# VH-VL binders against c3mjb8: the designs that were tried, part 5

Target 1, 104 residues: c3mjb8
Amino acid sequence: MRIKNKIKKRIIELIELAYITARKGDLELAREYIKLAEMYSRKGRIKIPLKYKRMFCRKCYTPLITGVTERRRIRSKILIRTCLICNWQRRYVLSRNKGSNKEN

## First folded at step 1 (VH-VL)

Design M19 (framework fv_mogamulizumab)
Fold by ESMFold2-Fast, scan of step 1:
Structure M19 (fold): chain C 104 residues (1-104), chain A 126 residues (1-126), chain B 112 residues (1-112)
Amino acid sequence: as target 1 above (104 residues)
Amino acid sequence: EVQLVESGGDLVQPGRSLRLSCAASGFTFSDYAMSWVRQAPGKGLEWVATISSSGSTIYYPDSVKGRFTISRDNAKNSLYLQMNSLRVEDTALYYCARGEIEVTYDSGTYEYFDYWGQGTLVTVSS
Amino acid sequence: DVLMTQSPLSLPVTPGEPASISCRSSQSLLDSNGYNYLEWYLQKPGQSPQLLIYLGSNRASGVPDRFSGSGSGTDFTLKISRVEAEDVGVYYCMQALQTPYTFGQGTKVEIK
């Protein structure tokens, strides 16, 4: 397996582990797993896949669990996600065109 | 173009084993959850198994728990279903399907199947 | 398991006329995030199923705007504003709120 493929696999595993850990109530450890995944992404020059980037808060790195660590609201075709830990908010335009869910 | 191609379907006797494969192309396989859905001849759709993008989370209905095992090899862009202790009622066309997965606190996983393969026929008969 | 019930099971339609299919769930599919985890699939004769609607009302890529999904909680409707010959097939609703994921029995749409 190429080293970059191995690093990408580790990034994904860490994010999934972080989500499972957060569901069990350990938010501090979950954030550390996310930070480690980000570190692998930066050092390996490998982008975190968009679906996994959407699984955690971009500001505080807490895994986003609907009803626990995040709130979601839909108005028309706009999804509004709010992190309940740090109040970070992001708006997404719901579309089937790749890249249309571009928000800072 | 997204493509899913199933293979491995065959005629087998009750109690035997069979392994199905699904070859994926046209997308980053490792970014998506994958599922198997079956359809008995002339009947409706029945969900069989789901596996997360990394392979770490797997779900089955009670009808196949302990007999079927879903797995994937992201390096080969391939999905598998190992079927053991086959029963006549497992006779169906087995579809490979790609899904977006959403995890929630209360409900576990949510998925919608945006692309399906052509299916591979499994017939279990004495 | 969440039971999904469709009606009618058979729906003959004349091309150009509207069609409506109902789907009921044995428990609410509306989650705390505001989504209804209800999907609609179409299986044309001899073909694999294809996604039409996800999360209750969102059309999948390439699906014509004559298809629309509505409803919330336990009652959902798929509408085709003007049925075309290519729309014949079996329509299935599915809940994805919780495992096991379950499908309705299917509604066969035919041209009269």
Scores: ipSAE 0.000, ipTM 0.569, lowest interface PAE 14.1, mean pLDDT 83

Design M20 (framework fv_mogamulizumab)
Fold by ESMFold2-Fast, scan of step 1:
Structure M20 (fold): chain C 104 residues (1-104), chain A 125 residues (1-125), chain B 112 residues (1-112)
Amino acid sequence: as target 1 above (104 residues)
Amino acid sequence: EVQLVESGGDLVQPGRSLRLSCAASGFTFSSYAMSWVRQAPGKGLEWVATISSSGDTIYYPDSVKGRFTISRDNAKNSLYLQMNSLRVEDTALYYCATEVYEFDSGSYEIYFDYWGQGTLVTVSS
Amino acid sequence: DVLMTQSPLSLPVTPGEPASISCRSSQSLLHSNGYNYLEWYLQKPGQSPQLLIYLGSNRASGVPDRFSGSGSGTDFTLKISRVEAEDVGVYYCMQALETPYTFGQGTKVEIK
């Protein structure tokens, strides 16, 4: 339990570091931090929390920064998140001021 | 479908403690930031505390800072407010409310889209 | 702290007539991202508050189009184009630009 909590903390810290690194323009290094977080997740058998999983592109591992590496658009109550690096899209259905997530 | 049910309100003497709970159902609790908002009888609304979806970011106004602690248990879909050193002026109906998700420019939009029915806390001698 | 001031505090209206409520903030609520962090809530008698307007002018889900929010910076207005009996209650503005989040003192809308 204690060891898993320590690994979970490292995963979160790596993802946050990746986001800061990407904001400074180093996308290659940011992607390596995300890959390391994924490796810790697999090695420790700990799922990355959904909030942090949504902070990076699942196809190319680039942190998603709106207006920099990500574009967000709303069409007919669907939020479309587009990775500007690899063109991967995620669709989030907005319904009654809440939504469900779809991987695309 | 979406429900927030507060509990734990009671009549207590000044200086005592109470713990309020909010049970959430009908939505993905772990994806929402959560807040407590209170209303003294016949008075207006006052924000009390906010906690992020992960629990890593917490905010309080000075009126309760150091006395109240907000926390959450995402596995149990529950929100809590630990109230210590209660004062007569803490007498109010305490509401649990959901907060929106991040969108556009990475900013979190802070508004209360679902509210519970409230639990009454009365602090008197 | 950002002070939120509403006027009028009491607003008796005749059904079918328009109503207008003003909200003023002691500091600009316009963020560098272009959004005004101002919201409007309605509390009907004996009920919990409900969201009407967010980010200054956006209607919440299920809110009738007779409600509209306008304004920018420090001056904001909530308008009801034709007041209905179900619109009775206390209206609050709130700022969420910075902590502590603060509410106006409320405007009680009553049917004449």
Scores: ipSAE 0.000, ipTM 0.536, lowest interface PAE 16.5, mean pLDDT 82

Design O01 (framework fv_ozuriftamab)
Fold by ESMFold2-Fast, scan of step 1:
Structure O01 (fold): chain C 104 residues (1-104), chain A 121 residues (1-121), chain B 106 residues (1-106)
Amino acid sequence: as target 1 above (104 residues)
Amino acid sequence: EVQLVQSGAEVKKPGESLRISCKGSGYSFTSYWMHWVRQAPGQGLEWMGGIDPSDSYTGYNQKFKGRVTISADKSISTAYLQWSSLKASDTAMYYCARDLYDFWSGYFDYWGQGTLVTVSS
Amino acid sequence: AIQLTQSPSSLSASVGDRVTITCSATSSVSYMHWYLQKPGQSPQLLIYDASSLESGVPDRFSGSGSGTDFTLKISRVEAEDVGVYYCQQFNSYPLTFGQGTKVEIK
């Protein structure tokens, strides 16, 4: 479990590194870091935490940076995320008041 | 309704161990990270760390790594913050807070009421 | 670590005044969030993602900004708005808060 936690930490570090790299404009290298994180996840049979899984485009692996590589819009309790590189979209139902309806 | 209910106030001496708790209700406990935020008397908010209750993965602010342990028991929807040996500088209000990590932006939409920990001779 | 500096550190306002609080980051931040801690209470979320108003929060509160400079505005402050306001980022680990801005009502 210690080993799995070490691999999970590496996965998270790779995704964060990808985000920073994309911010500096190197989208191709950023995608390579995301692909490496996915490889560690698959090989170690460790799920990428949902928070970090949502930091990159599931289609093209580009880190999702609002206003740079991602557009976010809210319409009638739905959050729509659009990758500006490949036009991938993901919709999330929002319920922020009393209960939670934010799980996907 | 979503609620985070924390354990009651604690008065301890330096060197003693302590574990405080935060129980979530009204939502899927394993679908959100739970974080601990500290507030020393008269001071601002300081993030200590958080845990993914689905697999107990933790992230720590380096200032607190090794000084506290964050854990969770998903069977009772409870997160914990633990000290093996308290110091007077640990005197603070401790809040738990839920992270909307499905937005991944890392903000806290619900907070516990706080647990006051006083460590003095 | 990204450090957040708020300005002013404290202010005193009369009911109906416009209040402006700024938050400056040492590095570019894509996500800035704002909280209010009323006296004796837990912090509560006001604004997320720089400009999105949290459900249940009065529309006299608004947020703006991008990059390193962000602003929280209260168009017409009310007595219940007294407290300490905090900005917060999680663009990078570790998650950090600003030092806080104390708002008192005359």
Scores: ipSAE 0.006, ipTM 0.587, lowest interface PAE 12.7, mean pLDDT 85

Design O02 (framework fv_ozuriftamab)
Fold by ESMFold2-Fast, scan of step 1:
Structure O02 (fold): chain C 104 residues (1-104), chain A 122 residues (1-122), chain B 106 residues (1-106)
Amino acid sequence: as target 1 above (104 residues)
Amino acid sequence: EVQLVQSGAEVKKPGESLRISCKGSGYTFTSYYMHWVRQAPGQGLEWMGGINPSGGSTGYNQKFKGRVTISADKSISTAYLQWSSLKASDTAMYYCAKDLWFGELSYYFDYWGQGTLVTVSS
Amino acid sequence: AIQLTQSPSSLSASVGDRVTITCSATSSVSYMHWYLQKPGQSPQLLIYDASSLESGVPDRFSGSGSGTDFTLKISRVEAEDVGVYYCQQWSSYPLTFGQGTKVEIK
């Protein structure tokens, strides 16, 4: 488990690094970091936490940065995320959290 | 003090290969992205792509991906734009431009090279 | 890709006139920049981040706007201001320029 914990931390580090790299405009390197994180996830049999899995395009592996590599639109009660690189889309149902921010 | 100096004008025939260069000086070459922007005769500016000279990673406008190669040699502070097989439609002025990589989402070109005119005709 | 449309595509002005150029984006952008390309020269940066004046650029130039609509103004145009003006965004990949606005002096 010690080894798995170390691999999990590396996966998270790579995704965070990819996000920072993409924010600075280097999309190809950012994608390579995400691909490497996916590889460690598979080799280590460790799931990428949902929070981090939502940070990149599942089709092209580009980090999703609103207004840069991702467009977000709200139609009715649905958030539509569009990857601006490959046109991949995903829809999320929007709901209110009783003790938290209502819009996200 | 910051200066981008590009290679001289080229006259080529369709099918020929070509590599043009952009040498940076007066700043830390590996700290900033270098981009290539083309301008066809009588037309506007079109972004082709850019490179991170530190790691060599590139980003391309899809229109040019696979048709040109962008590279850099950090030991001589020089970026390159290369064609394996030129076409008449590649006739254009080619500019290199330095990116200001400090703002989270404020990327703009603070310095530009003088341009390299590439003419492709039979 | 965010497409940028400039208006007008061309204009003729007399020295001392106020010139207004607009740039409209197909989607909201966080950052817009403006360049001037004088005849026979490389483009030069005029305005960055919608409204910040680049060092060395005369204060007769100003920028404004947010979201999808941005404006470049020249309060009192001079003969040396002739050229093509371009807006540019990097809020979304790929980086795009507007088609350009040609400014001529009468």
Scores: ipSAE 0.000, ipTM 0.553, lowest interface PAE 16.8, mean pLDDT 83

Design O03 (framework fv_ozuriftamab)
Fold by ESMFold2-Fast, scan of step 1:
Structure O03 (fold): chain C 104 residues (1-104), chain A 122 residues (1-122), chain B 106 residues (1-106)
Amino acid sequence: as target 1 above (104 residues)
Amino acid sequence: EVQLVQSGAEVKKPGESLRISCKGSGYSFTSYWMHWVRQAPGQGLEWMGGIYPGDSDTGYNQKFKGRVTISADKSISTAYLQWSSLKASDTAMYYCARGLYDILTGYYFDYWGQGTLVTVSS
Amino acid sequence: AIQLTQSPSSLSASVGDRVTITCSATSSVSYMHWYLQKPGQSPQLLIYAASSLQSGVPDRFSGSGSGTDFTLKISRVEAEDVGVYYCQQYSSYPYTFGQGTKVEIK
């Protein structure tokens, strides 16, 4: 049993809870779950996996649900994600072969 | 929509190896724990262990640690339970179940596979 | 490990009867969940967090309790309710189940 692994699982669970909560319409509570996950990440010196970092807005901490709290656009091999709550944007460079997202 | 489909019944002899499977569909496989729960003939439910497929982290009931291995293959959304050497006492129905955690409601198993009957006899 | 003891271990009821099943823990638990295993089927979640009804479960099922004592009630049992009922705790690892309560319908 490794303590860091337990904290990492807790972080992931909180992000998943935030997603479920946001789908039910409670964006404020969802943001609190994300902030709590980030607190565990900082205090435990455990990085949130990139996949889970991409699940919420880095500015306002709202879970990003495509068509609900997020808009996605593709232009010239760049995926642009826009938070519909705070208008935060992040650009991802798509690979040459099959499309994949990479942070700029 | 969410489904857990397990491999078919097995009949084995003591000392043989075995791997059974549980395939998840209709949800993000890497975002939920998958657990194995055992039910010996005429007995109740006993938690064996689980895996978080997102990073392959595992937890085991000490009774089964070292006796079985739990693993997962993300590419095909499948979890496994494996024995290197079966014993007659491993005869049981084996269920996989998805774990769901909520800070307010605790941890529970919301979806279950249909079960895999394992019979070990000489 | 927290041990869960269910009472009764078995009961027989007629359609329309009220059924009460209890679950006692050796230490205080924050959450108790209830499952039903119908004959020849896998377990299914009925109630989580002591009193929350799982989506799709009829409202004749209810749960209550806190600390060490929890109760599952069926207000008017139906033939489809036959099976074995299990309580399960989350407060301490490893996760544990009660021994089960078999409900038969006459």
Scores: ipSAE 0.000, ipTM 0.540, lowest interface PAE 15.9, mean pLDDT 83

Design O04 (framework fv_ozuriftamab)
Fold by ESMFold2-Fast, scan of step 1:
Structure O04 (fold): chain C 104 residues (1-104), chain A 123 residues (1-123), chain B 106 residues (1-106)
Amino acid sequence: as target 1 above (104 residues)
Amino acid sequence: EVQLVQSGAEVKKPGESLRISCKGSGYTFTDYYMHWVRQAPGQGLEWMGGINPNSGGTGYNQKFKGRVTISADKSISTAYLQWSSLKASDTAMYYCARDSRYFDWLLSYFDYWGQGTLVTVSS
Amino acid sequence: AIQLTQSPSSLSASVGDRVTITCSATSSVSYMHWYLQKPGQSPQLLIYDASSLESGVPDRFSGSGSGTDFTLKISRVEAEDVGVYYCQQFNSYPYTFGQGTKVEIK
C-alpha cells in the first residue's frame, strides 16, 4: 500500500509538471510527462484522480490550458472543451452540483 | 543478455549532417524509453533527450531542442540521434541509455548504457 | 532546472579508505541516482532512489539522503573503484547530473 501511495504521488507530480511545461511552450515534453503518468497508472493499477484526468487531452495527451492548448465554450449548460492540437472534444453537463463541471 | 550497441566513431566537418544509432537487443525494445546523454571532452554528463519507441513521443532538454532530432525504428530495435548541420561545439562522446520505467515503474533510472559514439567535428 | 553540486570535485584515496561524496540540489528531489564512470568506459548505475543498491554492485557502496542533500559512501575503497561519480536527479525535466567527483587511488 505504501508503494501505491508513492506511485499516486508521482502520477500527480508528473501531470502538474506537464502543465507548467506546456505553459512554457514545450508541448512535446509536456505530452511525455502525461504519457509517463498514464504508464504508471496502468502498470500500478492506480486510477488517475478525475481532477487530474481533466487536465489533459485524452487523445493526444497535451495538457489543456485555456486559451493556449484548449478552447472552452458553454452552450445551454453544456461545457465543450476542444483540444486545439488534435481537435479532441469532451462535453460536460453543467448541473447545480459543482462537481459535474470541475476541471481543477 | 540486454545490450545497447552504438554506431562507430565519426569525424566530420562543420555544416555536415550526421545520424548515429543505438541498437537494443535482449529485451522488448518498445517497453523502455531510450535516452541520449552527451559528454564533451573532459566534461561531465548532460541529458539531451529521450524517446518512447512505442509511440514515437520525444522529450528534449531545451538546450538541444531544434538542434538535434531523436527518432526510433521499432522494426529493427534502433534509436537515432541526428544533426542537420554539425558545429565544432558538437564534438563529444554520445551515449544511449535505457530507462527502466516499464519493468520498474516505481523507479526511473538508466539501467543499461551503450558503449558510446565519439563524434569529432573540426575543420 | 534543478542544479546539482557535488563535493568534493576530486579526491585521492588509498585502498581501504572510507570515501564520502555529497550531492546538493537547488530544489527538493525525491528521485536521486548515482553512477560511476570508470576511465574509458560508459557510466554504470550504482545506487537508485537515494539508497537502493543496483544488482551486481558491491555492498561496500551505499547511499543516503533526502530533500536537497544526498550522500554516496564507499566503506572500503578498492583499486577498481577509480573513476568519476555522478549524481542525477530524475525529479523533473530537464534531467540533470552533478558535475562529477573524480576518485583516484594512490
Scores: ipSAE 0.006, ipTM 0.683, lowest interface PAE 9.3, mean pLDDT 86

Design O05 (framework fv_ozuriftamab)
Fold by ESMFold2-Fast, scan of step 1:
Structure O05 (fold): chain C 104 residues (1-104), chain A 124 residues (1-124), chain B 106 residues (1-106)
Amino acid sequence: as target 1 above (104 residues)
Amino acid sequence: EVQLVQSGAEVKKPGESLRISCKGSGYSFTSYWMHWVRQAPGQGLEWMGGIDPSDSYTGYNQKFKGRVTISADKSISTAYLQWSSLKASDTAMYYCARGGYYDYVWGSYRFDYWGQGTLVTVSS
Amino acid sequence: AIQLTQSPSSLSASVGDRVTITCSATSSISYMHWYLQKPGQSPQLLIYAASSLQSGVPDRFSGSGSGTDFTLKISRVEAEDVGVYYCQQYNSYPLTFGQGTKVEIK
């Protein structure tokens, strides 16, 4: 169904727009764009691609811009991302063979 | 009680190096960012940068990046601001201030406690 | 960088007067904090996140606003309220302050 492709494109556009909006300084509007993208994802039963899902905080929906709204640190091959707004953290194991993980 | 105590006033010449300090007490030092805010004579407040003492991760105002170094020693609950080569334009009051780690979403990076200030005078 | 402009730049009030200070941003923001710097002292936090009163701050202080325009009000100014008031945003880096509003008491 073509509708799913259209919804997926809208999800990606909203996340990219949110990132640009956050860079310009409007964090609240950026969050609203992300919430809208999540709504389209949920209602359309379409998964947000991992690349785009990693662009925003899972808890508060703020776009994650390193050094602005997000802190990143690496400890023993583990990447730790911290949202500076709500203190949400996510840990990622870094490995040489990451090809199979990029779409997850 | 939460307290931030800064090092004393400094009088320096252009080209000299300097490091000033800010010691936190009465709270978990590694649970809060420490920021540096500058105030030139008769002027307003200007954010320079901050540090997360838990891992020494720093964020800088690009205006000051490369010109100053922000660091921290969590074993003695002390943050530092350092210049390799001072200029007359560095003459200012320098404040340290505690930033939020666990603030609510909209309350992040409020400066709830401030040091007393360190006056740095650079003249020939 | 988001530039913050305060109005007025200075004012003189009598004890008991209502004081209003405004802060305008060059782009929409959600995180405005207000500080008071008394003569010879460090800044102190008064209001955070536009309208939340910091613990220990007298109820005569209040904040409001959204988008690009924010306001700090003192319902009944007291002699101890003399100083320079600063707004500050944390919507984007670098963190920025307004130029300050000087409040003097007659």
Scores: ipSAE 0.006, ipTM 0.573, lowest interface PAE 13.1, mean pLDDT 84

Design O06 (framework fv_ozuriftamab)
Fold by ESMFold2-Fast, scan of step 1:
Structure O06 (fold): chain C 104 residues (1-104), chain A 122 residues (1-122), chain B 106 residues (1-106)
Amino acid sequence: as target 1 above (104 residues)
Amino acid sequence: EVQLVQSGAEVKKPGESLRISCKGSGYTFTSYYMHWVRQAPGQGLEWMGGINPSGGYTGYNQKFKGRVTISADKSISTAYLQWSSLKASDTAMYYCARLYSSGFYWEYFQHWGQGTLVTVSS
Amino acid sequence: AIQLTQSPSSLSASVGDRVTITCSATSSVSYMHWYLQKPGQSPQLLIYDASSLESGVPDRFSGSGSGTDFTLKISRVEAEDVGVYYCQQWNSYPLTFGQGTKVEIK
């Protein structure tokens, strides 16, 4: 419905705001914005779009900024993303056939 | 030849503002992250934070967040560390260090500046 | 934060001796790097990612280890190797260094 569209837009805005806030160095506030986005997602039963879901740590809610709050490493066609705040990790399989990365 | 050249030693009083610099040369400045590491007299190394000069995106060690500001001017290939109000506890050697910035590789400090000694005393 | 403890805190060696320095982390670390700070100089990278030798570093230096225990070895120490050695992790925020191991040459 229309209210769900408004909630979805707010979820995206909060994640984008969190990323900007983290870029400015305020990781505590950035995490609060992500927690609010997750709350909207859960209460509204609206899935966070995959691209936005990949912008933050699933465990501690810190926005993932490569080389700052996130480490990325390739090992045997696997991309490993590590949150430098809580040590959360996620693996993404890389395709040799197409050269495609699940994160790209 | 990659070089990181830091500004000269500073002697300041508590409450004064200060900005020190780290100029990169011999490489594409925006392709590598620049970080700041401090060393208090007689102590070990302590990471303060870093910046992606391409976008100006920063990350701080929580211990130093709000106490210092990290910035960069890509037009002159220079990174900065600045204080609005110095304290005696800010007395230390400050190093800039270049981090490998590829998102697909590990991060380590391959090149270091010569250091800037900051002394804060009344 | 992950705390890194180096052992020994200091050692004295003769030229040609084998030197071993250990770094222990309070939790598992995937990436460990080693730096040398010679007297009056900035730190310099020796080993990255536990065992990879940095370009320009003599091959008498080597690194090993995984999990919580990492080792830096100097097969035949030279006079110019005097200084403080630091291990460093970037596995979690904040990035931390060990307290340092001072190596003196007799």
Scores: ipSAE 0.000, ipTM 0.589, lowest interface PAE 13.6, mean pLDDT 84

Design O07 (framework fv_ozuriftamab)
Fold by ESMFold2-Fast, scan of step 1:
Structure O07 (fold): chain C 104 residues (1-104), chain A 123 residues (1-123), chain B 106 residues (1-106)
Amino acid sequence: as target 1 above (104 residues)
Amino acid sequence: EVQLVQSGAEVKKPGESLRISCKGSGYSFTRYWMHWVRQAPGQGLEWMGGIYPGDSDTGYNQKFKGRVTISADKSISTAYLQWSSLKASDTAMYYCARGELYLSGWSDAFDIWGQGTLVTVSS
Amino acid sequence: AIQLTQSPSSLSASVGDRVTITCSATSSVSYMHWYLQKPGQSPQLLIYAASSLQSGVPDRFSGSGSGTDFTLKISRVEAEDVGVYYCQQYRSYPLTFGQGTKVEIK
């Protein structure tokens, strides 16, 4: 094994733990887990997979749970995600085809 | 309390098989790597390998790869180090040690150590 | 594999002395950890990530360094500090330890 494999596993687990912690209402602890995952990503030079990067707010590090810590709106062909904690927004262009979207 | 408790001392003959254990308690066993560290009589520390119990992913020091097997049983929070055929040169103290995540920095140092298992291999 | 060389291999100090142990790596490492093994005991973590003091460890212990050269210092050594000190790199597998520095108190 390589050190990078170990770090990758820890990054994913920290994000999963943050999500579970946030669902139980402890947003501050959840943010700490996300910040630690970002630190391992940065120091280990391992990308956080896009799926996991989309699970938390890029500004305040709160896990994004639709209807709890995140609001989603669709206007025409654009999906707008809003963090309810810090009001961070990200816009994604939606394909007219089923289930398709992409980052602006 | 976080503890690692290892199995007792072993006296074996060359060619015999052996499995020693390290039981974790007081923490989430599947979220930390468990490492095995060897210390020959009067010598320093030598990393043998480790296992991530959550998915049984292992890493070995090439010096020991094929000579030992590292495994874990999540249901009883226990890691194992096993030899199929012992040699006199396997005489050593064997420690298990946990890798820890720190919230204040990137670090996976061995923060908790077992008490050690002395393995003596002689005819 | 990254090899770690400690200096000195052994030393004898009097209570209250300043002790300095160095660890040199054959390749640059991000962090170095330091352990103390007291006679007849398991190793214990003293310093992690080059300079962070482990919880419960007296503040007379400190670590510094980066790249290939790292240092462990004991500002005023005490009798209970006898034992063998090991550095350990965490940059790549196989994980490696230095050969150890034996510290004795006169």
Scores: ipSAE 0.006, ipTM 0.599, lowest interface PAE 11.5, mean pLDDT 85

Design O08 (framework fv_ozuriftamab)
Fold by ESMFold2-Fast, scan of step 1:
Structure O08 (fold): chain C 104 residues (1-104), chain A 123 residues (1-123), chain B 106 residues (1-106)
Amino acid sequence: as target 1 above (104 residues)
Amino acid sequence: EVQLVQSGAEVKKPGESLRISCKGSGYSFTSYWMHWVRQAPGQGLEWMGGIDPSDSYTGYNQKFKGRVTISADKSISTAYLQWSSLKASDTAMYYCARQGYLDYWRGYYFDYWGQGTLVTVSS
Amino acid sequence: AIQLTQSPSSLSASVGDRVTITCSATSSVSYMHWYLQKPGQSPQLLIYDASSLESGVPDRFSGSGSGTDFTLKISRVEAEDVGVYYCQQFNSYPLTFGQGTKVEIK
């Protein structure tokens, strides 16, 4: 299943490139890289690993850079992430152990 | 606390080389992009480009790409704008400006500006 | 490139007047900022992210808008508000400024 491994690698590279591109100030191009990664994921039937899925806004596809394109707030064992571009919000229940974030 | 101090005014002839500087102090120099913005006499603000001092990655306005070089020396917290061959059309006030980011409460914007360096190019 | 057009290009106001400046973008913008350049000085940040007031800026200044149309308002203009106002987008490279709006006091 060499072709699936090649597609998975490309998905990860595109998301990493998007993050670097956003950090360099080009949010429009960064969003296009994320959209392309989503397309490869969907058409190739390959799940984006959770780590990389958490790197971008699910609504507007802007890479989430804390303090720049994302605000994070912790309240009563809940991490609240807010996209500063489109105001998309996601809550994560925090484990008592080590404070690990988990998608819910 | 945060300060951007630019080099002094320059008077040059067409064809001469020039490098102007912008020294940052009071903050972690490698944690913020530094940009250059020019203002021709009587005109508005024009973005030239910027640099990430942590890895020297640059972004240029295509209008200036190849005409100027943006660089930084993180060991002395200084950013540079350089011309190999000046033209009369380079006459302008040049500002350096820090890009606010990695600030939990702020977005992408120019939070601190240098005092400006006036460059006059004439024969 | 995202082009920004300001209106008006210049205005003359009396102390206490309301001043309204608009900025129109050729594409949708989420990171729109406003700067004031007083005569002989470097630009200074007034409003960031369309509507957030920068620390130390008087509350008579306010910003609004989303998408392609943004507005800067001065509720009661004062003599020290003289200068050129610029909108600026930080959504994509090249970074662009509006052409500026010159505000003078009669």
Scores: ipSAE 0.000, ipTM 0.579, lowest interface PAE 13.8, mean pLDDT 85

